# VH-VL binders against Vitellogenin-1 (vit-1): the designs that were tried, part 17

Target 1, 170 residues: Vitellogenin-1 (vit-1), of Caenorhabditis elegans (p55155r1310to1479)
Amino acid sequence: SVCKVQKNQIRTFDDVLYNTPLTTCYSLIAKDCSEEPTFAVLSKKTEKNSEEMIIKVIRGEQEIVAQLQNEEIRVKVDGKKILSEDYSAHQIERLGESDIVIELPEGEVRFDGYTIKTQLPSYSRKNQLCGLCGNNDDESTNEFYTSDNTETKDIEEFHRSYLLKNEECE

## First folded at step 4 (VH-VL)

Design d07 (from c06 with heavy chain G100E K101S W102Y Q104N S105P, light chain G30A S31D H99R W101V; framework fv_cosibelimab)
Fold by ESMFold2-Fast, scan of step 4:
Structure d07 (fold): chain C 170 residues (1-170), chain A 120 residues (1-120), chain B 112 residues (1-112)
Amino acid sequence: as target 1 above (170 residues)
Amino acid sequence: EVQLVQSGAEVKKPGSSVKVSCKASGYTFSSYAISWVRQAPGQGLEWMGVIIPIFGTTNYAQKFQGRVTITADESTSTAYMELSSLRSEDTAVYYCARGESYLNPYFDYWGQGTLVTVSS
Amino acid sequence: NFMLTQPHSVSESPGKTVTISCTRSSGSIADNYVQWYQQRPGSAPTTVIYEDNQRPSGVPDRFSGSIDSSSNSASLTISGLKTEDEADYYCQSYDSSKRAVVFGGGTKLTVL
């Protein structure tokens, strides 16, 4: 199952497509919402009117941040910039000048600065996933579940529940 | 405006526990990690631990492992630091500080500090 | 498992330039970012430099940070020294093996 974030649209793990513009605040894209989370994927726009994104992946205690810089992807691990030669030591693979894959405990995140693809096995963490990518339960519905597990049909309410807003972002 | 407001000064007896609060405002609480840093009179800064509210996970400095507990209440945007088995050496100003990154924090905002005095 | 060592005190006259060093005892200074904090008596610390050499909004450009891998140290440089710069300065980095924030011992800057 694949969730895709691109051009102000999200296609969930259960293949539901909806429109929601990301902001310059981080939004929770996908997370292990079990008792002891193993990963989270967050993203934000670089600028209000841009389609270019920044991705943050938290994997165990490791933090990976990636964004496009001068048409090439740059990667920080635990706040420190790393060279592409060091990517494999951090379970990161470079597929091209601007395309990377970050391994998750069960699955991967592919990012090129404009598109985020999160792929998880279909058997993985059904009904324990949360975020804008949905719960990966193989049921397509028009209903969404907010961060407090409340059902809603309001896309704006759904997005706001996973939006990490602060005074520095909009 | 981003603001971290801490609870007031406390005087405690040796062997007791103290719980200091840090109320965040002006940002979404779960967006940032919160660390606790103390400073004994005339001494330097000493990191005690961190909580990542989005995960609910904590990590503590080895020196305080077993004595410190850091918690967060997202409904009130408040972080707490509880230090048990207090000794006179624990007399210090305790600060909360906001970090952008869990594993390589840059502390961009600090609380005003809470003086904890341990005396008999 | 590493320490960050700073000079205990430095002093300089107004208008001059002062440099405060922060030396890492083991592992490379370049392994993790270095931040610098300013603290006046009775006040909480404030950030003057983050991620080795970045200035927060509102911090004058006379404050700068640098990393020297050959001496395994970070430096905070304050040019055009003003009386308001008188404070304690702390460097800070991260120990990946201990998963802990590490502060330097602090440097008292006196402006006379």
Scores: ipSAE 0.007, ipTM 0.561, lowest interface PAE 10.2, mean pLDDT 84

Design d08 (from c02 with heavy chain G56D S103T D108G, light chain A30D; framework fv_cosibelimab)
Fold by ESMFold2-Fast, scan of step 4:
Structure d08 (fold): chain C 170 residues (1-170), chain A 123 residues (1-123), chain B 112 residues (1-112)
Amino acid sequence: as target 1 above (170 residues)
Amino acid sequence: EVQLVQSGAEVKKPGSSVKVSCKASGGTFRSYAISWVRQAPGQGLEWMGVIIPILDTANYAQKFQGRVTITADESTSTAYMELSSLRSEDTAVYYCARGRYSTGWYKGYFDYWGQGTLVTVSS
Amino acid sequence: NFMLTQPHSVSESPGKTVTISCTRSSGSIDNNYVQWYQQRPGSAPTTVIYEDNQRPSGVPDRFSGSIDSSSNSASLTISGLKTEDEADYYCQSYDSSTYHVVFGGGTKLTVL
C-alpha cells in the first residue's frame, strides 16, 4: 500500500483522497504506533505559500532530513549533511538529481521535494500504524483516527491532532 | 517563552526511589526530545537518558540501564525521570534539557534547561 | 562510548583570547556535531555554541567554535575575555554507535 502527499492533498494507504494544507510546522505523515515504534515520517512546507516540502524520516535512532537546494536533493543524517556517494551507507538511494528513496524497516519513502510516496505493508492490528496516511488496514473508513485514537469526520481536527506546532513555525 | 520547570528538592534514604518531573511550557512538548543530565557536587555533566515523546521511545546510558526510567505525559507536557535503588553516589543535581538541532532532534544541542533538582541520598 | 577530553582548567587575563580544546578518543570528530555549554556557579548550563560553530541568539560574537579534523578535536574560542566569562565549559557530542550523548569532562575558566 502507498500513501501519497502532494499539493495539499493526501491519498491514504487505504486509497482515500482528502485535502489538507501542510504548514511550516511538521505534520506526522506515518508512524509505527505499536508498543515499540521503529519509524516515523514527518513533513512540512519550506514556506507558507510553497508546494515545496521538507521530509524528516526517523528510523530507529537515526534522523534523516531531505529537501531541495538549487533544484537538487540535499540530505542530512543526524543533523550532518552527507554527500550522495555516502547515501547507500545510510540505506538511501538516489534515483535522479532530485529524487531519492529512503528505506524503512518494512517499506520505503520516495521523495522529490514536492511529492512524498510512502510504501508500507498492511498491518493486521488497527492501532499498529497512525498519522495522516491512515492505519493501512485495508478498511477505508478507518483513515481518520486522531493522535489520541478517536475517530473523526473533521479533516481539520484530524490534521491538528498530528501537527507539531512550536515557536519556530506558524 | 519556552521554560522547563522541575519539581523541588528531595532527600531520600539509600535503597529508595526518586521521581523528578520536568514540565515544559511554551513551544510544543511533542516536537522535541527531553534528556536527563545529572551533576554530582563539584563534578561534571553526565547524561542519563532521553525520551522522544512523539515516538514514545526512551533510550538510557549504559551506566543507568535497569535503574532509570524516563516517561512523558503529553497531556500535561511533563517528562519524568525515576531512579531506583538509590545510593549515596546518586546525590546530585538532576537537570532536564530539551534536545534538538536544526532538524529538531536530540542528537544536536540542548537549547533549554530546567533549573535543576537537588536529590540528596543519605541516611 | 568514545571519550571527549578537555583540559581541566585554563586561565587568561581580561581582554585576551582563550581556546578550550575537546578531543575525541575514537571515531572521527566530523561524524557528529559538537556543542559547547557554559555553566556559572549555582546555575544550569546554557548553550554558547551549537552544531560546531553556530551561536544562539544573545550569545556575543566573542564566542566561536571550530573543528580540526587532523587533531580529531573541537575548540571553543573566547576573544575579548571578560570577568563574567569565568565559568565551567563543557563540550558535548553524540556517539552514533551506542546512541549516547557524550559530555567532555569540563574546563574551569579563570579570568585573572
Scores: ipSAE 0.024, ipTM 0.631, lowest interface PAE 5.8, mean pLDDT 85

Design g01 (framework fv_retifanlimab)
Fold by ESMFold2-Fast, scan of step 4:
Structure g01 (fold): chain C 170 residues (1-170), chain A 119 residues (1-119), chain B 111 residues (1-111)
Amino acid sequence: as target 1 above (170 residues)
Amino acid sequence: QVQLVQSGAEVKKPGASVKVSCKASGGTFSSYAMNWVRQAPGQGLEWIGVIIPIFGKAWLDQKFKDRVTITVDKSTSTAYMELSSLRSEDTAVYYCARGPSYRTTFDYWGQGTLVTVSS
Amino acid sequence: EIVLTQSPATLSLSPGERATLSCRASQSVDSYGDSYMNWFQQKPGQPPKLLIHDASNRATGVPSRFSGSGSGTDFTLTISSLEPEDFAVYFCQQRSNYPLTFGGGTKVEIK
């Protein structure tokens, strides 16, 4: 299954499409919400009125941040800028001039500066996930679960529960 | 620069097993998914399976599930594909191919290993 | 299993001519607006080489005369003007579902 985030729209792993005004604060897109999380995918807009995104992937103890700068993908690992020749050492591959793939334990995240695709193998469809991409439980009721595992029908409450506010964002 | 180097040609009898190696150099071995693909003489390509060395997981086409084992030796940056209970229909060139994860493009390929099964 | 059917089996053309190769999938390889179809080139005695990934994106270093198009179940590889080095076998490959599958190939040969 695939979750796709672009143009203020999210299509979840369970094929629910909804609109949400992503902000300049990081939002949790998808996360392994088991007792011992192995990954998390977060994203924010570069500017309030932009469709351009910044992605943050946390994988084990490693933090990867990627965004477009002058039409080219730039990557930081644990706060340090890396060159494309170093990507393979960090389980990152460049498939085109502005298209990268970041490997997860069971799947991948593809990013081009505007679109985020989180892809899991078919065998992972029933695994417990949390975040704006949904819980991937094959339940098609249009009901969402917040970060504290409370059911809601309010998209704003759902989004707000996965929003990481700080002093520099809105 | 990434390079995949495979072991040499093998000639086997029906019922035997064969183990093909694929040694990676010029990059971080454990960061990549290693796929195995075969091509019978004059035929198309057939996907066998994939392993991600850092996670130790292998996924196989159901057709090969009972006869194929894919393993890695991270200390030598080498992936192995072992095929047992060989049949004449298994005669093919076997390729290893690198990708960044399970369902992705294959940007680098080994040179191929010809396995001939004949009585 | 997704079955890929390539046509024609053989294209006999001269240098400078346009080549159009087709690949049909037994079911859609699309997901959320993206098409997970790749194209490879193979020359005798060599492993395949990636040309196009995800329907229309050229791989690094691939000349602009190669282009891919299509979605759903119907895909096309176009070579706008054949160069001598382009005479080879071309395979489509889907990565939408396990097992990964390849088409039977189209041979582009000199007329």
Scores: ipSAE 0.006, ipTM 0.494, lowest interface PAE 11.5, mean pLDDT 82

Design g02 (framework fv_retifanlimab)
Fold by ESMFold2-Fast, scan of step 4:
Structure g02 (fold): chain C 170 residues (1-170), chain A 119 residues (1-119), chain B 111 residues (1-111)
Amino acid sequence: as target 1 above (170 residues)
Amino acid sequence: QVQLVQSGAEVKKPGASVKVSCKASGGTFSDYAMNWVRQAPGQGLEWIGVIIPIFGTAWLDQKFKDRVTITVDKSTSTAYMELSSLRSEDTAVYYCARGPSYRTTFDYWGQGTLVTVSS
Amino acid sequence: EIVLTQSPATLSLSPGERATLSCRASQSVSYSGDSYMNWFQQKPGQPPKLLIHAASNRATGVPSRFSGSGSGTDFTLTISSLEPEDFAVYFCQQSKEYPLTFGGGTKVEIK
């Protein structure tokens, strides 16, 4: 399965397409919401009126942040900037000047500064995923599950449940 | 430079088990998923399964779930594929192959291990 | 599972000629703008070698005469001008979903 995020539009693991404006606060895109989470993918816009994104991937105890800087992807691991020579040591592959792949335990995240693609195996993590990408249960529907695992049909409420708001963001 | 080195050829009788090893060098073992693929003489490629060494998570094709176990030994940077209850139709070259994600690339392969099952 | 059918089974060509190899999937291997079809080259006594990733992306070190195209269920590998080292068996593989599957192969042989 694959979830795609670009601009203000999300295509979920269950192939549901919907519009929801990302903000300058991190939103939880996809997460292993099992008893022992193995990963989380978060994203925010660089600026209120920009389509450019910043991605944050948490896997195990490691935090990876990537964004475009002067038309090239720049990567930080645990707050420290790393050079492309070090990417493979952190399970990151550079596909071009503006395109990277970050490996997850059972999948990957591809990012180019404007598009996020999170890919997992077809039968992996069914009903154990949460976030804006949905729960990957093979049910195409307009019912969404919030961060406290409550069903909602309100996209705004759904998105709000996955916003990590702080005083520096909108 | 990445290298995957597999154990040597095996000749087994029907009903026996075989364990093939794949030793990674060049710092790749903990970073990448390891796939197993086989090829019968003169035939095509058949995917067996995958393991993600850092997490110990394995997924197998349904055809092999009752006879195959994939494991890792992190201390030696080695992945193993064990196939039990051998039949003559299991005669094949068995390959290990690396990917950055277990699905996206098979960019480095072991040299192959020939397993011959005959009575 | 997704079944991949390669055609033809054998191509008999001379050096310098164009080779066109087909791979058809029993169901779409495209999803959200990407196509999860890969191509491999195999020579006798050797493991397969990755040529093309994600339908059209050439792997590192692979000559520009190799190109991949297609989406959905229909994919093509093209070798624009055969070199002596290109006579080999070529396999397509889908990585869209488990189990991963390969085509039966196309053998490119000297005429």
Scores: ipSAE 0.007, ipTM 0.483, lowest interface PAE 14.3, mean pLDDT 81

Design g03 (framework fv_retifanlimab)
Fold by ESMFold2-Fast, scan of step 4:
Structure g03 (fold): chain C 170 residues (1-170), chain A 123 residues (1-123), chain B 111 residues (1-111)
Amino acid sequence: as target 1 above (170 residues)
Amino acid sequence: QVQLVQSGAEVKKPGASVKVSCKASGGTFRSYAMNWVRQAPGQGLEWIGVIIPIFGTAWLDQKFKDRVTITVDKSTSTAYMELSSLRSEDTAVYYCARGRYSSGWYKDYFDYWGQGTLVTVSS
Amino acid sequence: EIVLTQSPATLSLSPGERATLSCRASQSVDYEGTSYMNWFQQKPGQPPKLLIHDASNRATGVPSRFSGSGSGTDFTLTISSLEPEDFAVYFCQQSYHTPLTFGGGTKVEIK
């Protein structure tokens, strides 16, 4: 299954399309919400009126952050900048100047600064996913589940439940 | 023309391991995924797993995760499937098949297949 | 996993007749306007050969008498007029979710 975030729209793993602009606060896009989480994908806008994004991938205890700088993807691992020749050592592949793939335990995240595509096998994670990309349960529905597993039809409430708001973001 | 050439037939004892190779020629190797599928005599097709050469990452059917390793040697355009702890029910023709890979979309339609490798497991 | 059920198991027909083969998925294989269902032909002693990909697209070199249709969970392979070389086993296969899965096959045999 695949989830796509682009142009203030999210198309979930269950093929539900909805409009929800990201903010300058991190939003939880997709996460392994099982008892032993293996990954999380978060994203935010670089600035309020931009479609350009920053992605944060947590893989085990490792934190990967990527964003565009001077029209080229730049990557940090655990807060430390790495050069492109070191990407493969961190299970990251560069497909072009502004296009990378970050390997997940079972799946991948492709990012180019404006589009996030998260590809996961539904077999191993069916009914265990949470976040704005949905729960990947093979049911397309008008109901969304918030971070405390409460059903809602309100997109703003849904997004707010996965928003990591702090005093420096909006 | 794209061609996938597999290694020759193998006869193994229960408990042994087998490693089957699949060499690609023609076309591009880097931008395609390599799948492994088996077929027991007179039976249907069973998907084992896939490797995307540019990432080196393999995705396996859960039932094979403890016994199968899929690897690739990009310099020789060769993919390998190793199956350990062989049982008599692993007797099958093993095929490699090339699929199209598109990041963000799992879309492997198998446009080219190897000729198959018969693996016989008998006591 | 996505289970694919093919029917009938065996289809006995004469050359020149129309063959209609069905494949039903246990869940939808559609995403963003594409149905990730493929069809293969297999003859004894040979690897499978791709006929149709993404529900309705004929593979290179496949005769126009072969066509695929359907979306969601219900898919059909049609052979408009059987030629002698078309008597074979046909498998559907979904490429939407891992594990990738195949149907049990439909054998098209001479009456």
Scores: ipSAE 0.005, ipTM 0.496, lowest interface PAE 14.2, mean pLDDT 83

Design g04 (framework fv_retifanlimab)
Fold by ESMFold2-Fast, scan of step 4:
Formats: sequence, C-alpha cells, structure tokens
Structure g04 (fold): chain C 170 residues (1-170), chain A 122 residues (1-122), chain B 111 residues (1-111)
Amino acid sequence: as target 1 above (170 residues)
Amino acid sequence: QVQLVQSGAEVKKPGASVKVSCKASGGTFSSYAMNWVRQAPGQGLEWIGVIIPIFGTAWLDQKFKDRVTITVDKSTSTAYMELSSLRSEDTAVYYCARTRLGELSYRPFDYWGQGTLVTVSS
Amino acid sequence: EIVLTQSPATLSLSPGERATLSCRASQSVSTYGDSYMNWFQQKPGQPPKLLIHDASNRATGVPSRFSGSGSGTDFTLTISSLEPEDFAVYFCQQRSSYPLTFGGGTKVEIK
C-alpha cells in the first residue's frame, strides 16, 4: 500500500489522486489512529509558493524532522541535528545524496525534500489509518473521513480537519 | 459488461453552451472516476477534467476552468460536462472515460463512451 | 504541465514486423519505483482503448504481443509482430500529476 505527496497533490493508499492546498502549517498525512497510536507522518511546505517540503515523523516518543538545506538532506531527532553516520542508530537509511528512508513499526517513509512516499503492508492497519492519505482499505469511496471520524465529500473540509494551525503558519 | 452511453451530436453557434451526458451502466457508479477528453478533427487527445462521484467537485485542466462544469447525477448514474462560450476551435468529439479506483483494482480509462461530436459554426 | 513527445509521428511497417514506439516526458513520471505512464490504441471512428497501464501492465484482453517498458522520462511500447488489426494510432498518457496529459500520437500504417 503506497501513498505519495508531491506538488500540492496527494495519491492516497487507494490510488486516488487529488489536489490539496498544502500550506506552511503541518498537515497530518498518515497516522495510526488506533487506540494505541504507533506513528504519525506530517508535512508542511517550506514557503507558501514552494514545492519543497519539511517532513515530521512521530514514532512512539521520538520526533524526526527532515528537510533540504542547500540540496542536502538534514535530519533532526528530538530537536538535535544528527549526521548521516548516526542515521542507522535511529532506523533511518540514506539511499542517495538527498534521499532517506525512515522506518515505521510496520512500513516506511521515503523522502527527498519534494516527494513523500509512505508504504505500509496491505493487510496492516486497514480502517485504523487516518489523515490525508486515507484509510488504506482498497475501498476508494470511503477514505475521506475528517479528524473527528465523520465522512466528508468536501476536499477542503477534509484537508482543514488535518491542519495543525498556529499563529505563524498559513 | 460496463457500458458508457453518451448523448447525441450537437451543432451550436459561437457563444452558446453545450451539455454532454454520459450514462453509466453495469457497474457501481461511485466506485470510479469519470474523465472527459476531447479530440478535434485530425488531432490528438486533450484531457478536460475528472470527477469522482463521492467528492461532488471536479478537477479541471486550467485551460477549461472558466468555461467547463462537470457534474454527476447519482440517481440516474449520469455524468455531465457543460462547456460555455463556445468557439469554432471547440469543434471536437467529446468522450467520457471511466477510471476504476482502488489500490489493487486501479485501471485508468478502462471504458470509454462512444463520443459526442460537437460542431461549432456560424 | 508535463508534456509528452511521441516519436516517430508515423511508422510505416508490414504485417509480421516489430513496431517500437517512443514516448518522452518533459519531467519524470516515475516516483520511487512506480511509473505512471499508460498507452492507448485508437482506430478511425472509435474511442481509444487501454493497452498498457503504469508502464508495463497489459490491460485485460490485450494480446501478449503488446508490451510496455521504461521509467523516468523515457518509455517504449513494443508490438512484437504486427497483425492487420494493429494498424492504428497509439497515444501515451501520464497520470503522475494533474493535469493529465496525452502525447501527440504515433500512427502505425501499412507500408
């Protein structure tokens, strides 16, 4: 099961492609919305008119943030910058100059500063996922549930329910 | 089998509007996306837009955003494409085409309507 | 928008010959192993018909002589041995991002 985010467009786990006005506020891309959440993937744009993104992965109590800086991937774990030699200690792998993989409990997130790919096993966490990537159940017509678990037909309402707004973002 | 049946040919004057219908049968209407594509005489294919019945809104190519509206009527399993402010260069065959959705079942443009010829002339 | 360029514009061949059709994208239509390129066949007076989806997957009922390959910006449709019914126009199409776009087409005609 794969969800991809790039160019203000999301391709959900059920292969539905839609436009979304990604902002400089974090949006919840995918999350384990079970009673014992194990991960969350969030993303925001670096600037309002940029396709470049910042990703935040919450894995248990650990917070991983990654972004490009001068065409080089930079990773912070719990607020501290780490060097590539320390990536494996944090279940992070470098696949290229600016291409990394962050391990999830079941699955992975791949990121290069412009594209996010979240991959989960097809049989895992179906109907327990929430966020802009949908619910990963191979039923294209039921994946748009807001953050309070109500179905919506309004993409803007759907996105708005997963925005983490604050005074510094738009 | 799945079948998409479009409305008949239209002849319109410049400045008029045309509304083409596409009736789906033989499948679950809400389980797929409906695309609209046109082809001018002797030319290639041009994507107009898509609607997924569950969303209630359509995504259009920017070139058509000010003149095209795509809608669905779930009670009749019919999709519509309305094009306004017609010009001679809008003369084309207009097709509806279904994309089956789903991670394991995805099939782009797997069924097409027979096409509707729209002629715009004075 | 992603521009697709097909070459050649016309391919003149005889039945039994191999046809190789190219489609180049102005930017990558592949992302992390998935290539979002489709191929369609169109005969005069008919709507297009899906042949290949996502670079290399044959659609239901499409003969094995049709195959697709490629990734990134460079894609190929191959017909291993042309049958009379294969003389048609072929279009590539990307579904990597909106707006969806089609190539200009390659006409495969009888020599």
Scores: ipSAE 0.522, ipTM 0.851, lowest interface PAE 2.5, mean pLDDT 88

Design g05 (framework fv_retifanlimab)
Fold by ESMFold2-Fast, scan of step 4:
Structure g05 (fold): chain C 170 residues (1-170), chain A 120 residues (1-120), chain B 111 residues (1-111)
Amino acid sequence: as target 1 above (170 residues)
Amino acid sequence: QVQLVQSGAEVKKPGASVKVSCKASGGTFSSYAMNWVRQAPGQGLEWIGVIIPIFGKAWLDQKFKDRVTITVDKSTSTAYMELSSLRSEDTAVYYCARGGKWLQSYFDYWGQGTLVTVSS
Amino acid sequence: EIVLTQSPATLSLSPGERATLSCRASQSVDYYGDSYMNWFQQKPGQPPKLLIHAASNRATGVPSRFSGSGSGTDFTLTISSLEPEDFAVYFCQQHKSYPLTFGGGTKVEIK
């Protein structure tokens, strides 16, 4: 199962396409919402009117943040800037000038500064995924479940439930 | 192996503010929820709010949103809860409690508690 | 907010007896296959101690005589055979949605 986030559009794990612009606040894209979470993927825009994104991947106890700087990917692990020669030590692979893959316990996240692709080819905790990428329940019905597991037909309400708003963001 | 150590008892006048600290040692700090809960003498438990350090965001009970600020200092593995505009009804033991990872809060470790007394 | 109602308020029992404590939620606390209901024990002068999380999972070091069950809105904590150290106040707590809420407590006391 694949979820893509690009150009203010999200294609969920259940292949539902919808429009929702990210903000300068982090939004929860995909997360293991089981009793003991193993990963989370978050993203925000670098600027209100930009399509350029910053990604934050949390896996186990590590925080990985990646973004573009001068058309080149920049990566921090637990707040420390790392060079591309150190990527493999952190289960990160560089596929091109600005294209990286971050390994997850059961899958991967691909990021190039503008597109996020989260791939979970076989998820043993199916129906325990949450976030803007959906719950991966093999249903293509237009059912969006908010962060408190309430069904909604309002995309803005759905997105707002996964928005991590604070004083520093819009 | 996780231990939470809170600051000492405080006596405050109505209208003042109080800031309670909770220092974590052992285990991981950043990915676990840090909750604040209070208990008035002889009464039940009341949740105040939570912060997940790695997210940098706090969630508060609506009752406290105008008076409470929860912050963390990751470098010292310390969480803080500041309560302003104190009333006599705020007299309680204030606990910090570590929850599960992320937004989950099953409070597996608790601080010893900090008694805050508000008296005129 | 989700309101939790515990019953009975007090259980008067003797050591060796079975204790059954109830917690009812005003709405479902189920979330993606799990029931987000916890149980705590509190003794005078001490902070609460986690016994059960996700309705039925015993916390580390908690004796097997403690068990949790239920789903949706109706949950039970069972102590199969009371030991002297088990006479305490027990609270249920939901962590499905904010604000987090606690039940009013059930006091298990010596008959």
Scores: ipSAE 0.007, ipTM 0.567, lowest interface PAE 9.0, mean pLDDT 84

Design g06 (framework fv_ficlatuzumab)
Fold by ESMFold2-Fast, scan of step 4:
Structure g06 (fold): chain C 170 residues (1-170), chain A 119 residues (1-119), chain B 107 residues (1-107)
Amino acid sequence: as target 1 above (170 residues)
Amino acid sequence: QVQLVQPGAEVKKPGTSVKLSCKASGGTFSSYAMHWVRQAPGQGLEWIGEIIPIFGKANYNQKFQGRATLTVDKSTSTAYMELSSLRSEDTAVYYCARGPSYRTTFDYWGQGTLLTVSS
Amino acid sequence: DIVMTQSPDSLAMSLGERVTLNCKASQSVDNYVSWYQQKPGQSPKLLIYDASTRESGVPDRFSGSGSATDFTLTISSVQAEDVADYHCQQYKSYPYTFGQGTKLEIK
């Protein structure tokens, strides 16, 4: 199952397509919402009217942040910039000059600065995944569950429930 | 059913520090923000700060920055708030409260710990 | 800091009356406002979030409205169990701030 975030549009793991622009605040794209979470994928815009994104992956105790700088992907692990020669030590693979893959416990995230592609296996339990990518339960009808696990038909309410809002962002 | 369990009371002398606990049961501990809010006798609620375990960060009300420290122990599902340099005006009920990750509303609250700071 | 101001400070109502509680923000908070009920000796309980969304399990006599700077909590038909302090809160920006509370009493 694959979720794609690109051009203010999200295609969920269950293949539902909807429009919601990201902001300069982090939005939760996908997360292991089980009793023992193992990962979270977050993203934000570099600027309000840009399609360029910054990705943050939390994997266990590790925080990985990646974004484009001077037409090249730059990666930080726990706030420290790493060189491409160190990527494999952090389960990160470089596919091209601006294209990387970050390994997850059960899948991967591919990022090029403009597109986020998260690939995870299908889960039999509805509450195993949460976020803007949906719950990956092979049923499109369940895609709009908020962070409180409440069903909504309002995409703005859905997105707001997964948005980290503070004074530093818009 | 989510429960947040706090001690009933603590008594401390001015100038000392206190470390208050909040043990969570039920639900997913690391998926939620844990907030600390105090209420002085007869006064309103005052937000102290939050810790978001899945993000690995804590945010503080500037009034408490440097005096309050928020930590979590994921292995015991326990959140802690340490408050230093205690003054008599720190006498209040201290609540821990849980909020959904990425949306800051307090959907479950502990019963509160009454902190009394007296000489 | 965003200052949240509630009005009135207190009010006494008869059973079955409609009551309206107000909350004003010193600057726009969009719709990032929640309302809490706090009964004597108890912890606060979430009633409304995102200005108008009722928390699961909250009776439908409670409703919220408003945006930007002006917000209202309405109880359509006051019951004896509604005796409590009611607090509004903004979560648009740090630090998150609460109003001073409105005390609701039954005559």
Scores: ipSAE 0.011, ipTM 0.518, lowest interface PAE 8.8, mean pLDDT 84

